# VH-VL binders against BTB/POZ domain-containing protein At4g08455, part 27

Target 1, 243 residues: BTB/POZ domain-containing protein At4g08455, of Arabidopsis thaliana (Mouse-ear cress) (q6dbn1)
Amino acid sequence: MRCISCREEYLPRNAGTCKECYVEAGETEEELKREIDDLKAKVAFLRLSSSLDHGTSSTSRSFTDVVLIASEDNAGSPPIPAHKSVLVSRSPVFKAMLENEMEESLSGTIKISDVSYDALRTFVYYLYTAEACLDEQMACDLLVMSEKYQVKHLKSYCERFLVTKLSPDNSLMTYAFAHQHNAKHVLDAALSQIVENMDKLTKREEYMELVEKDPRLIVEIYEAYLSKQVNTAAGGTSTSKTS
Key: E = the ipSAE of ESMFold2; O = the ipSAE of OpenDDE; V2 = 0.75 times the mean of E and O plus 0.25 times the DockQ between their complexes.

## First folded at step 17 (VH-VL; framework fv_socazolimab)

Design A3 (from A1 with light chain D52E V53G; at its last look DockQ between E and O 0.71; V2 from the best seeds 0.76)
Fold by OpenDDE, look of step 17:
Structure A3 (fold): chain C 243 residues (1-243), chain A 121 residues (1-121), chain B 109 residues (1-109)
Amino acid sequence: as target 1 above (243 residues)
Amino acid sequence: EVQLVESGAEVKKPGSSVKVSCKASGGTFSSYTISWVRQAPGQGLEWMGRIIPIFGTARYAQKFQGRVTITADESTSTAYMELSSLRSEDTAVYYCARSPIFYYKHGFDYWGQGTTVTVSS
Amino acid sequence: QSALTQPASVSGSLGQSVTISCTGTSSDVGGHNYVSWYQQHPGKAPNLMIYEGSKRSGVSNRFSGSKSGNTASLTISGLQAEDEADYYCSSYTDSSKWVFGGGTKLTVL
C-alpha cells in the first residue's frame, strides 16, 4: 500500500499511513497541543483583572496610579509607572500590599529591593504583556522576583527558559539555585543532567562544594541515580527475553 | 545597573589583618559568584579566591591558602575578604569581581572600584 | 598556579592591527574555551572585553578573540589611541580556580 502522506510503499498492516508519517503526525499533534495550552495559559494570565477598564495589554503611562522604584541604592533610576489594578490582578503579594492601606498604597510608590532597573522594567512589562526577552541572567532575576511576588506564570516561563540553557557544566550550580528558589522544573531538569553525567560531575570541585553545603542534596542525587540504574537494568532484561 | 561597592582604603601595620567588604546591588546576590583579585603597584592581576554564596563555600589560590578568608552575607548582599599576617608585599589594590552562576566560567562581568590596602611600619 | 604567559608589551600604529597571545596548559586554556580578556586603563578597574571568543555587549567590533591549542589570542583591529591600556587574559582551571596572564601593555604609536 502507498502512504497517503508520503506516498511511499508501506506494509499493508498500517491503516492508510506509514509508521513514520503516523509518528510524525503524532509528534506534530503533541506540539500543537502544547502550544495551545501555552496560549490558553497566557490568555488566562492576562485576563485575571476583574476590571474591564484596565487595559492589561497596555504599557501606556496613561492613568497610572503607582510607581515602582528599584533598590534605594539606585537613586538615579527612573520610577516605573504602573496601574494598581494590574499589579493586584497579577500578584497576590501586590494585592496584599495595596489592599491593606499600607504606605505603598497611600504613597503610590512601591520600592523593590535587590533588583536592577532593567529587571524591574522587564518584570512590569511582563505583567502587562506576558512577554519578556530573556537571557540567562534576566531569567534568573525574574524567577526570583516571580517567586517573591508569587507570579506563577512568570516563574514557569523563566523555568522553561532556564531548562533550555542547562548543560552538564552548569548543572550543579543550577541545581543549587533551583533549590534555593523553589524552581521545581529547573531542579528536575538539572538533576537529570547530573545523573546522566555522574562519572564526570562527581569529580569536580563544585560537587564537593555542594557536599559541603548540603549533604541532603547529594542524597537526592544518588536516589535519582539509583532509580535510573534500576530502571535501565529492568529494561535490559525485557529486551533479552524477546530475542 | 549592577554595582559592586567596596569599602574604603586601609592602612595597616605588618602582622595585622585587614577585612575588605564588597556590597553588591542591582541583582540577586545568590545568582553570582564573587572573586577577589588584587593588583600590586605596577604589577598584574592576581586571583586570590572566590566564594559561591549559594554554597557558602570558598576556594583560594594556593599562595593565599591559610592566610585569606572569604565570606558572604546573603542578607546584606555583601562579600568579605580578610587577609591576615600582612606584609609589605600585600600592599595592593584589592578588587571584588562578579561572575554569574549560570556561566561562571565565562569571566568577571562586573568589578568593584578597588580598595587600596597599604601595609607600612 | 602558574600565570598564563603573555608578552610584556606590544605596540602598533594607529589604524593597524595587533595581536596579543595568551599561552596556558591543557588544564586551563587548552582544556576548554573559557578564556576571557580584560582591558585596564591606568587607575581603573579591569573591564571584560572578550569571553569564549565573543565580545561583550558594548565592546567595539574591533576586538576579537580566538584560540588554538593552548594559546588564546586577542586581536585589535583599526587601532585607536584609546586602546592604549593593559590587557589581561584569564582562564578557569580544572581545579575550579581562576588564573590570570601576566598582562600586556599596549602602546599606540
Scores: ipSAE 0.769, ipTM 0.900, lowest interface PAE 0.8, mean pLDDT 89
Fold by ESMFold2, look of step 17:
Structure A3 (fold): chain C 243 residues (1-243), chain A 121 residues (1-121), chain B 109 residues (1-109)
Amino acid sequence: as target 1 above (243 residues)
Amino acid sequence: EVQLVESGAEVKKPGSSVKVSCKASGGTFSSYTISWVRQAPGQGLEWMGRIIPIFGTARYAQKFQGRVTITADESTSTAYMELSSLRSEDTAVYYCARSPIFYYKHGFDYWGQGTTVTVSS
Amino acid sequence: QSALTQPASVSGSLGQSVTISCTGTSSDVGGHNYVSWYQQHPGKAPNLMIYEGSKRSGVSNRFSGSKSGNTASLTISGLQAEDEADYYCSSYTDSSKWVFGGGTKLTVL
């Protein structure tokens, strides 16, 4: 019989569909489900607070009422105008800052230290659009900002990007970075890379430097290694004896 | 934007030491390494050593082992390089340079403007 | 002296191509080592041009890097007056330390 999708011959178990096309369709469905979940999360993130009604104002909601300034750029980085309603809706930290009559709420100015103008601009753009152009450095900057301002959607976005940039070469430093900045997804991915490459990485000077930094991180690595070794040995033993 | 600023130029006597600072701004200090590279007048670039701020650990070129100490203060985003037992041959421009942790083996993407250390009688 | 060997100087006319070599060992250029290239104009800090199979953002397509065995090469096509500078190669060695080449002075005629 021939598959109706790819026209390859196959056994008549699933009429009209071969195994390869069935598996490919299943993988595509799973990918589409993940895309739908991501879009739903993005839509939920972009919604404004239920305490704000865009129909109650006689004025267009396009008027900005707050300015963000990257404090480190004394050379005169431009202020970034924004809407308090957007900031409050995306960040519990901005909500606390702006709704509780703190200095920033009264002055209409939020000064943000230890950030470049480009990082701050990208951060604010993300709060409006759920989009950011990332490279490794921008992703680190935005990850740290998203942790500080509790913007979980952005933090997840940065973590997914950084996981794609992970390699055995950078796994030791990335592990320590993720640990310091509470980046769970990056931490887990870095730990897996380290465990899979223990024989190579334990010979590197950077490994000795990690031992110098914090031996408790080394304990965590070895506990993960022992857990993987138990599971791999059971699976490997079963696989190696059947052919 | 991203900027590395070294401390000001210094004139030193032979046998003394110098400590140069490198203030990093416009980025996440824990996401890159800091190296010190020097260049004597009319000469090439010479790597002295580096620090990994997320580890707090430093390593040095063999030539400078025992004379150089590199440290970092994460709270101020500042790295320091101290070179002891100065000689006239240590007269050079001293640069700090960074390498992001995700591709730290690939090169130095940002450099300071350099600071001149002059060692003379 | 330098761990990596570069020619002391190279020259070319406007519009021509030139190639700068950087020769080391299997522990610093060969194997899986990454070689980076820097351009330095007089009085300026070095500027990263090429790293592992990639050009830095904003670097002209006229600059390309390659590696064969223990030798890396920087090729500059369509020479322009602004290309006149010193060029350095660098690598992160198997001993987890950086090394630089001695530098090459490019003269555009």
Scores: ipSAE 0.776, ipTM 0.883, lowest interface PAE 0.8, mean pLDDT 84
ESMFold2 (binder alone), look of step 17: mean pLDDT 89; pTM 0.928

Design A4 (from A1 with heavy chain K105R; at its last look DockQ between E and O 0.71; V2 from the best seeds 0.74)
Fold by ESMFold2, look of step 17:
Structure A4 (fold): chain C 243 residues (1-243), chain A 121 residues (1-121), chain B 109 residues (1-109)
Amino acid sequence: as target 1 above (243 residues)
Amino acid sequence: EVQLVESGAEVKKPGSSVKVSCKASGGTFSSYTISWVRQAPGQGLEWMGRIIPIFGTARYAQKFQGRVTITADESTSTAYMELSSLRSEDTAVYYCARSPIFYYRHGFDYWGQGTTVTVSS
Amino acid sequence: QSALTQPASVSGSLGQSVTISCTGTSSDVGGHNYVSWYQQHPGKAPNLMIYDVSKRSGVSNRFSGSKSGNTASLTISGLQAEDEADYYCSSYTDSSKWVFGGGTKLTVL
């Protein structure tokens, strides 16, 4: 008999796999189960660490060495404790700040202006867990923060979410927003919405306001629109050849 | 989370101007629009105009065209409304209100506390 | 630009339902326009209750919105004393400008 798995010959008493492959398969299965349990424990550990940024109890602040503060106009926002090692590993900007800025390292405090406590808390939670609960406003806030702190995976996550929320009605403002914040995927999706709805959107006051903001954006829209019209006319329509 | 805080009450003479501020905290200022809505004593809500910070452009209700100027300063997350040539009928509470850009046509999700402007002769 | 028409007042007893109408035109309610509803207690700023037909998060399930033709409606079921307030409808018109209804005073008897 020849083993199905390793193709080595074996005695017929074994069920189509040799004793060595059967034992290896059983050991591989047990090793995979142990690896799954270890990964589950790592995930739980990583997610637990993010609770420390809420500043709940002293027993929950194990070995944190930095505090982030949202500089909101309403004083009294709780400080968010964190680990410098997590911040520097997830963000080149925090890496430069904490490794090259002795004052910031000595003070142990990072003040972040123009962000809500909820947005900052969610941002830090993402750095620990790679998870964020989004709505449209949170996605905009985190997209801006992810660009500022160069957390590219969060930026992509926010962009994918915002693309699902695009409509013709919001496409003009979203196009300008994406342009200002270097959100390429949102920009392209908004441009597509605008081009597909040009007849409706060019009659809106917001279109004239976009012209006032930046006429070069209007040139880009019309170039995309004309390219679509040319590609449709040239791209294999049989009616073009019958004339 | 999101909060709009307006400047304090004003008492003005007819023919003068008033400038009301609206400081937004929480959220990205370029991700929403700011409108100004007033309410005279015992009367309803009246939209005056709005600014779209991501465009830097403002538009006004026809009734106020030429008398109102709405501006924004993104660096301070503050919108301003200035109403000139004040009359006694301009006595009202002035609200700022915001609409997120993804729902800017749907409604105003947060409002300031209101600024009372009194125009007395 | 047309103003939105609301009844000046409406009343209902505790536990009952009331409906407040908001009538406009095809350029401010009846088209692809969104109608929002606001509750205003005395001395307070307006508070958004309804985005078109959807409730704002945190608003009681007793509040619902609907629209048919050029008329939008706010329905409040199971009236409570705290529901006594002024209610305004609003829409973003085809001219890219906001309009409000005249307001409706709800009295809970």
Scores: ipSAE 0.790, ipTM 0.886, lowest interface PAE 0.8, mean pLDDT 83
Fold by OpenDDE, look of step 17:
Structure A4 (fold): chain C 243 residues (1-243), chain A 121 residues (1-121), chain B 109 residues (1-109)
Amino acid sequence: as target 1 above (243 residues)
Amino acid sequence: EVQLVESGAEVKKPGSSVKVSCKASGGTFSSYTISWVRQAPGQGLEWMGRIIPIFGTARYAQKFQGRVTITADESTSTAYMELSSLRSEDTAVYYCARSPIFYYRHGFDYWGQGTTVTVSS
Amino acid sequence: QSALTQPASVSGSLGQSVTISCTGTSSDVGGHNYVSWYQQHPGKAPNLMIYDVSKRSGVSNRFSGSKSGNTASLTISGLQAEDEADYYCSSYTDSSKWVFGGGTKLTVL
């Protein structure tokens, strides 16, 4: 029979498509499903929970009622205008801050500590658009901010980005960073990289430093490693019985 | 913008100790490694050691082993370098330099302004 | 660890090209691609120019890096007056430390 997709001859046991085309179609379907889920998540994030229909896509200064200031030693960073309604809808922390008639609510000024102007600007922009141009540093900064202000969508976005930047060389550092900032996805990915490269990484000075810092993390690494080894051994025994 | 701001110039006597600070701003302190590099007058750059703040661990060049201590305070985003048993040869500009943890092996992307330490009798 | 070996000085005319070499060992320059170059003007802190042997850090395309064996090279094409400075190579080491070259003074004639 000829495959409907690739027109190659395949064994008649397959229902109209060859195994390769079927697998490819399945992969494409999974990718599309992921994309749809991501879009749904973005729409949900951008949806304003409150009756205030403020344009979620615009960083317009029009009718802004709050400013955010990066409180770093650099006296003089320009304030970033925003809408309280947007902040409250995107962050439970801002909601709590602004609903309790705190000084920030009354003054219309929110001071954000330990953040650069660029990071803060990008953060605010993301709250309006769900978009950000990231490098590794910006992703780290925004991840920390997202954790602090409980912006889950942003945190996930940053974690996904950082996972794409993982390598055996940075895996130990990333693993420690992920633990410190409760970045579960990054942590899992880093752990996987470490486990796959245990023979190399355990010889590095950075590994010894991690041992010194927190032996509990080392236990976690070895548990994961052992689990992988057991699974591999179990899979190997099943293939030998079929031959 | 990321900035590393170092403490002011120091004049010290031989045999004394000096402690230089480096305050990082514009980023998450735990996302970086901090190295100390010195430069004697008219001389080249000399790497002294580094600290990984998230680990709290430091490593030193062999030349300075036992005489230098590098520490970091995450709460203040500040790294410190203490050099003991000062000699005239330790007269130099001391730089702190940053490396992001994701590519800390790639180089030093930001530097402090430098701290001049003069050791004189 | 011993400093990486650089020429003490190099010179070139405006618009010309110059190359600065940095020679190490198999435990540093020759062992991996973690080689970086720094430019330092008088009285200023060093600036990162090149990292990972050949990647530019926000600098002009006139600056390029390469490596062969235990020797890394920085090439500056189309020399300009502002290029007059000290240049340092650096390498990560197998012992998880950093080492610098002795530095090269570039004079633009």
Scores: ipSAE 0.710, ipTM 0.873, lowest interface PAE 0.9, mean pLDDT 89
ESMFold2 (binder alone), look of step 17: mean pLDDT 89; pTM 0.925

Design A5 (from A1 with light chain K97T; at its last look DockQ between E and O 0.50; V2 from the best seeds 0.70)
Fold by ESMFold2, look of step 17:
Structure A5 (fold): chain C 243 residues (1-243), chain A 121 residues (1-121), chain B 109 residues (1-109)
Amino acid sequence: as target 1 above (243 residues)
Amino acid sequence: EVQLVESGAEVKKPGSSVKVSCKASGGTFSSYTISWVRQAPGQGLEWMGRIIPIFGTARYAQKFQGRVTITADESTSTAYMELSSLRSEDTAVYYCARSPIFYYKHGFDYWGQGTTVTVSS
Amino acid sequence: QSALTQPASVSGSLGQSVTISCTGTSSDVGGHNYVSWYQQHPGKAPNLMIYDVSKRSGVSNRFSGSKSGNTASLTISGLQAEDEADYYCSSYTDSSTWVFGGGTKLTVL
């Protein structure tokens, strides 16, 4: 039998399409579904932006059905209107929260503690547009939020930004921060900075403070250092100083 | 934008202790350090110590070693400074201030409003 | 000692420039140490003006920092009445502690 897509012959037990064309169609369908979700989010954002331009009474025409609140903000920040469909499509955590008739789904309110209004607004904007303007503080805030709400691409974006800000001076604190927040790419980059600067960093009080916090992190640092020393020695004969 | 809000003014007798709180609102608490800086009336700024919340460890200026304890509670985003064996010379405004971990050696970018502690016999 | 030395006061006329010095040692100002500058108006908390010897974002271009050897300098050009305040330098030392200068009272004449 000939494949209806690529016209190549295939075994009769695969009716109508060959295995290669069947797999490619499945991959293309998944890519198109993601593009449709992106376009839906963009349309929803344009409706939201249009309502803001026309005033508060126009907000009902944007068809928002949930609000997010920075509940620990002492200024009583305004609620952030959003679409459940966008939140669900971008976050498995919001999907579980909103599709399973939990209290947030019924109340139409999601309270998020320990986040600024600006960080929450930027986070929601990212869910709609895949864009976020970062500085070091915003990147830390969104990294923590993206881990909590499982927004993988935002987490990676924040990690790449923070890696560009690493230096030997901040590597010890950044290593501990990345460890606590499961930021693997930042963790690996900080570890490399520490290993490359061991003789300087071990003289600083912050190093002893890290030892006190978690000696297991120190074991990881020394194992990485040992691996570097072994690879350097194995990579070639080095000149030693003799007198 | 991060805000640091300190607890209210206190009047204390010599020999007692004071514990001042500093609530950080906004920002990720584990992404910066908190310092305490005091200023006696008509005097300059004096660094007392700091805590690194991600480590849970504190370090103090030598002048205050043994009298000051700085702690942090990450779950409430709050730092505390306790100064014991108070003297009249401890009458001052006490500020909390932060440094982000990526620039922790560069300075204090946000300050609390200050807490007045008055020690009078 | 690790205290930073500042002049007790400086003065300048409206529209002119003034420079405030901050002198320390190779373990607190010199070398790779960072010096920051703070402006404090009466009854207010200090405000960071210069970090890492560089101007903080959002601070007027009239404020600039520099460092040479063990001395850091804050220069304020185009003096305005609102610049009248106390100014402090600070650094993170090689011993992993902060120190402040004694402060400089700027008087705009």
Scores: ipSAE 0.737, ipTM 0.874, lowest interface PAE 1.1, mean pLDDT 84
Fold by OpenDDE, look of step 17:
Structure A5 (fold): chain C 243 residues (1-243), chain A 121 residues (1-121), chain B 109 residues (1-109)
Amino acid sequence: as target 1 above (243 residues)
Amino acid sequence: EVQLVESGAEVKKPGSSVKVSCKASGGTFSSYTISWVRQAPGQGLEWMGRIIPIFGTARYAQKFQGRVTITADESTSTAYMELSSLRSEDTAVYYCARSPIFYYKHGFDYWGQGTTVTVSS
Amino acid sequence: QSALTQPASVSGSLGQSVTISCTGTSSDVGGHNYVSWYQQHPGKAPNLMIYDVSKRSGVSNRFSGSKSGNTASLTISGLQAEDEADYYCSSYTDSSTWVFGGGTKLTVL
């Protein structure tokens, strides 16, 4: 039979499409599903939970009612204008800050500590657009900020980015970082990378430093490693019985 | 902008100790390693050691082993370098330098302004 | 660990090109691509110029890096007066330490 997609001859057991085309179609479908889910998540994030009056997702300076200022150490950085309504809708922490008539609410000024102007600017921009240009450092900074201000969508975005930057060389450091900042997806990915490269990584000085820092993390690594080994052994025995 | 601000100049007697601080601002302190590099007058750069704040562990150049202690305080985003048993040869500018943890082997992207330590009788 | 080997000084005329060499061992420069270059003007802290042998850190395209065997090289093309400075190479080591070169004084004639 000829495949309806690739027009190649395939064995008659396949219904209309060859196995390769079927698999490719399945992969494409899964990719599209992921994209749709991501878009849905973005739309949900950008929806302002409150009244019709909060309709602007623009970074426009018009009708701003609050400014964010990076750490006092950057006395020369310009304030970043924003809308309280946007901040409150995107962050439970900002909501709590601005609804309790604290100094921030009254003054219209929110001071953000331990952040660079660029990171803060990018953070605020993301609250309006759900977009950010990330490098590894920016992703780390925004991840920490997202955790602090409970912006889940941003945290997930940063974690996904950082996962793409994982390598055997940075996996131990990333693993520790992920633990410190409760970055579960990054942690899992880093752990996987470590387990796959145990023969090399256990010989590194950084591994010994991790042992010294927190032996519990080492236990987690070995648990994961053992689990993988057991699964591999179980899979190997099943293939040998079918031949 | 990321800045590393070091403590002021020090004048010390031989046999004493000096502790230099390096405060990092404009970023997540746990996302970096901090190295200490010194430079004697008219001489080259000499790496002394590094700390990984998230690990709390330091490593030192062999030359300074037993005499240098590098520490970090995450709560204040400050790294410290203490050098004991000071000698005249320890007269130098001491720099702290940063390396991001994701590429900590690639180099030092930000430096402190340097702290001059003078050891004189 | 022994310092990486650099020439003590190099000179070039305005608009010309100069190359600074940095020679190490298989445990540092020759073992991986973790080689960086720093520029230092008098009384100032060093500035990162090149990392990973050839990647520029926000500097002019006049600066380029390369490596062959145990020797890394920094090339500065179209020399300008402001290029007069000390240049240091550095490498990560197999012992998870850093090593610097002895430094090269560049004079622009």
Scores: ipSAE 0.806, ipTM 0.916, lowest interface PAE 0.7, mean pLDDT 90
ESMFold2 (binder alone), look of step 17: mean pLDDT 88; pTM 0.918

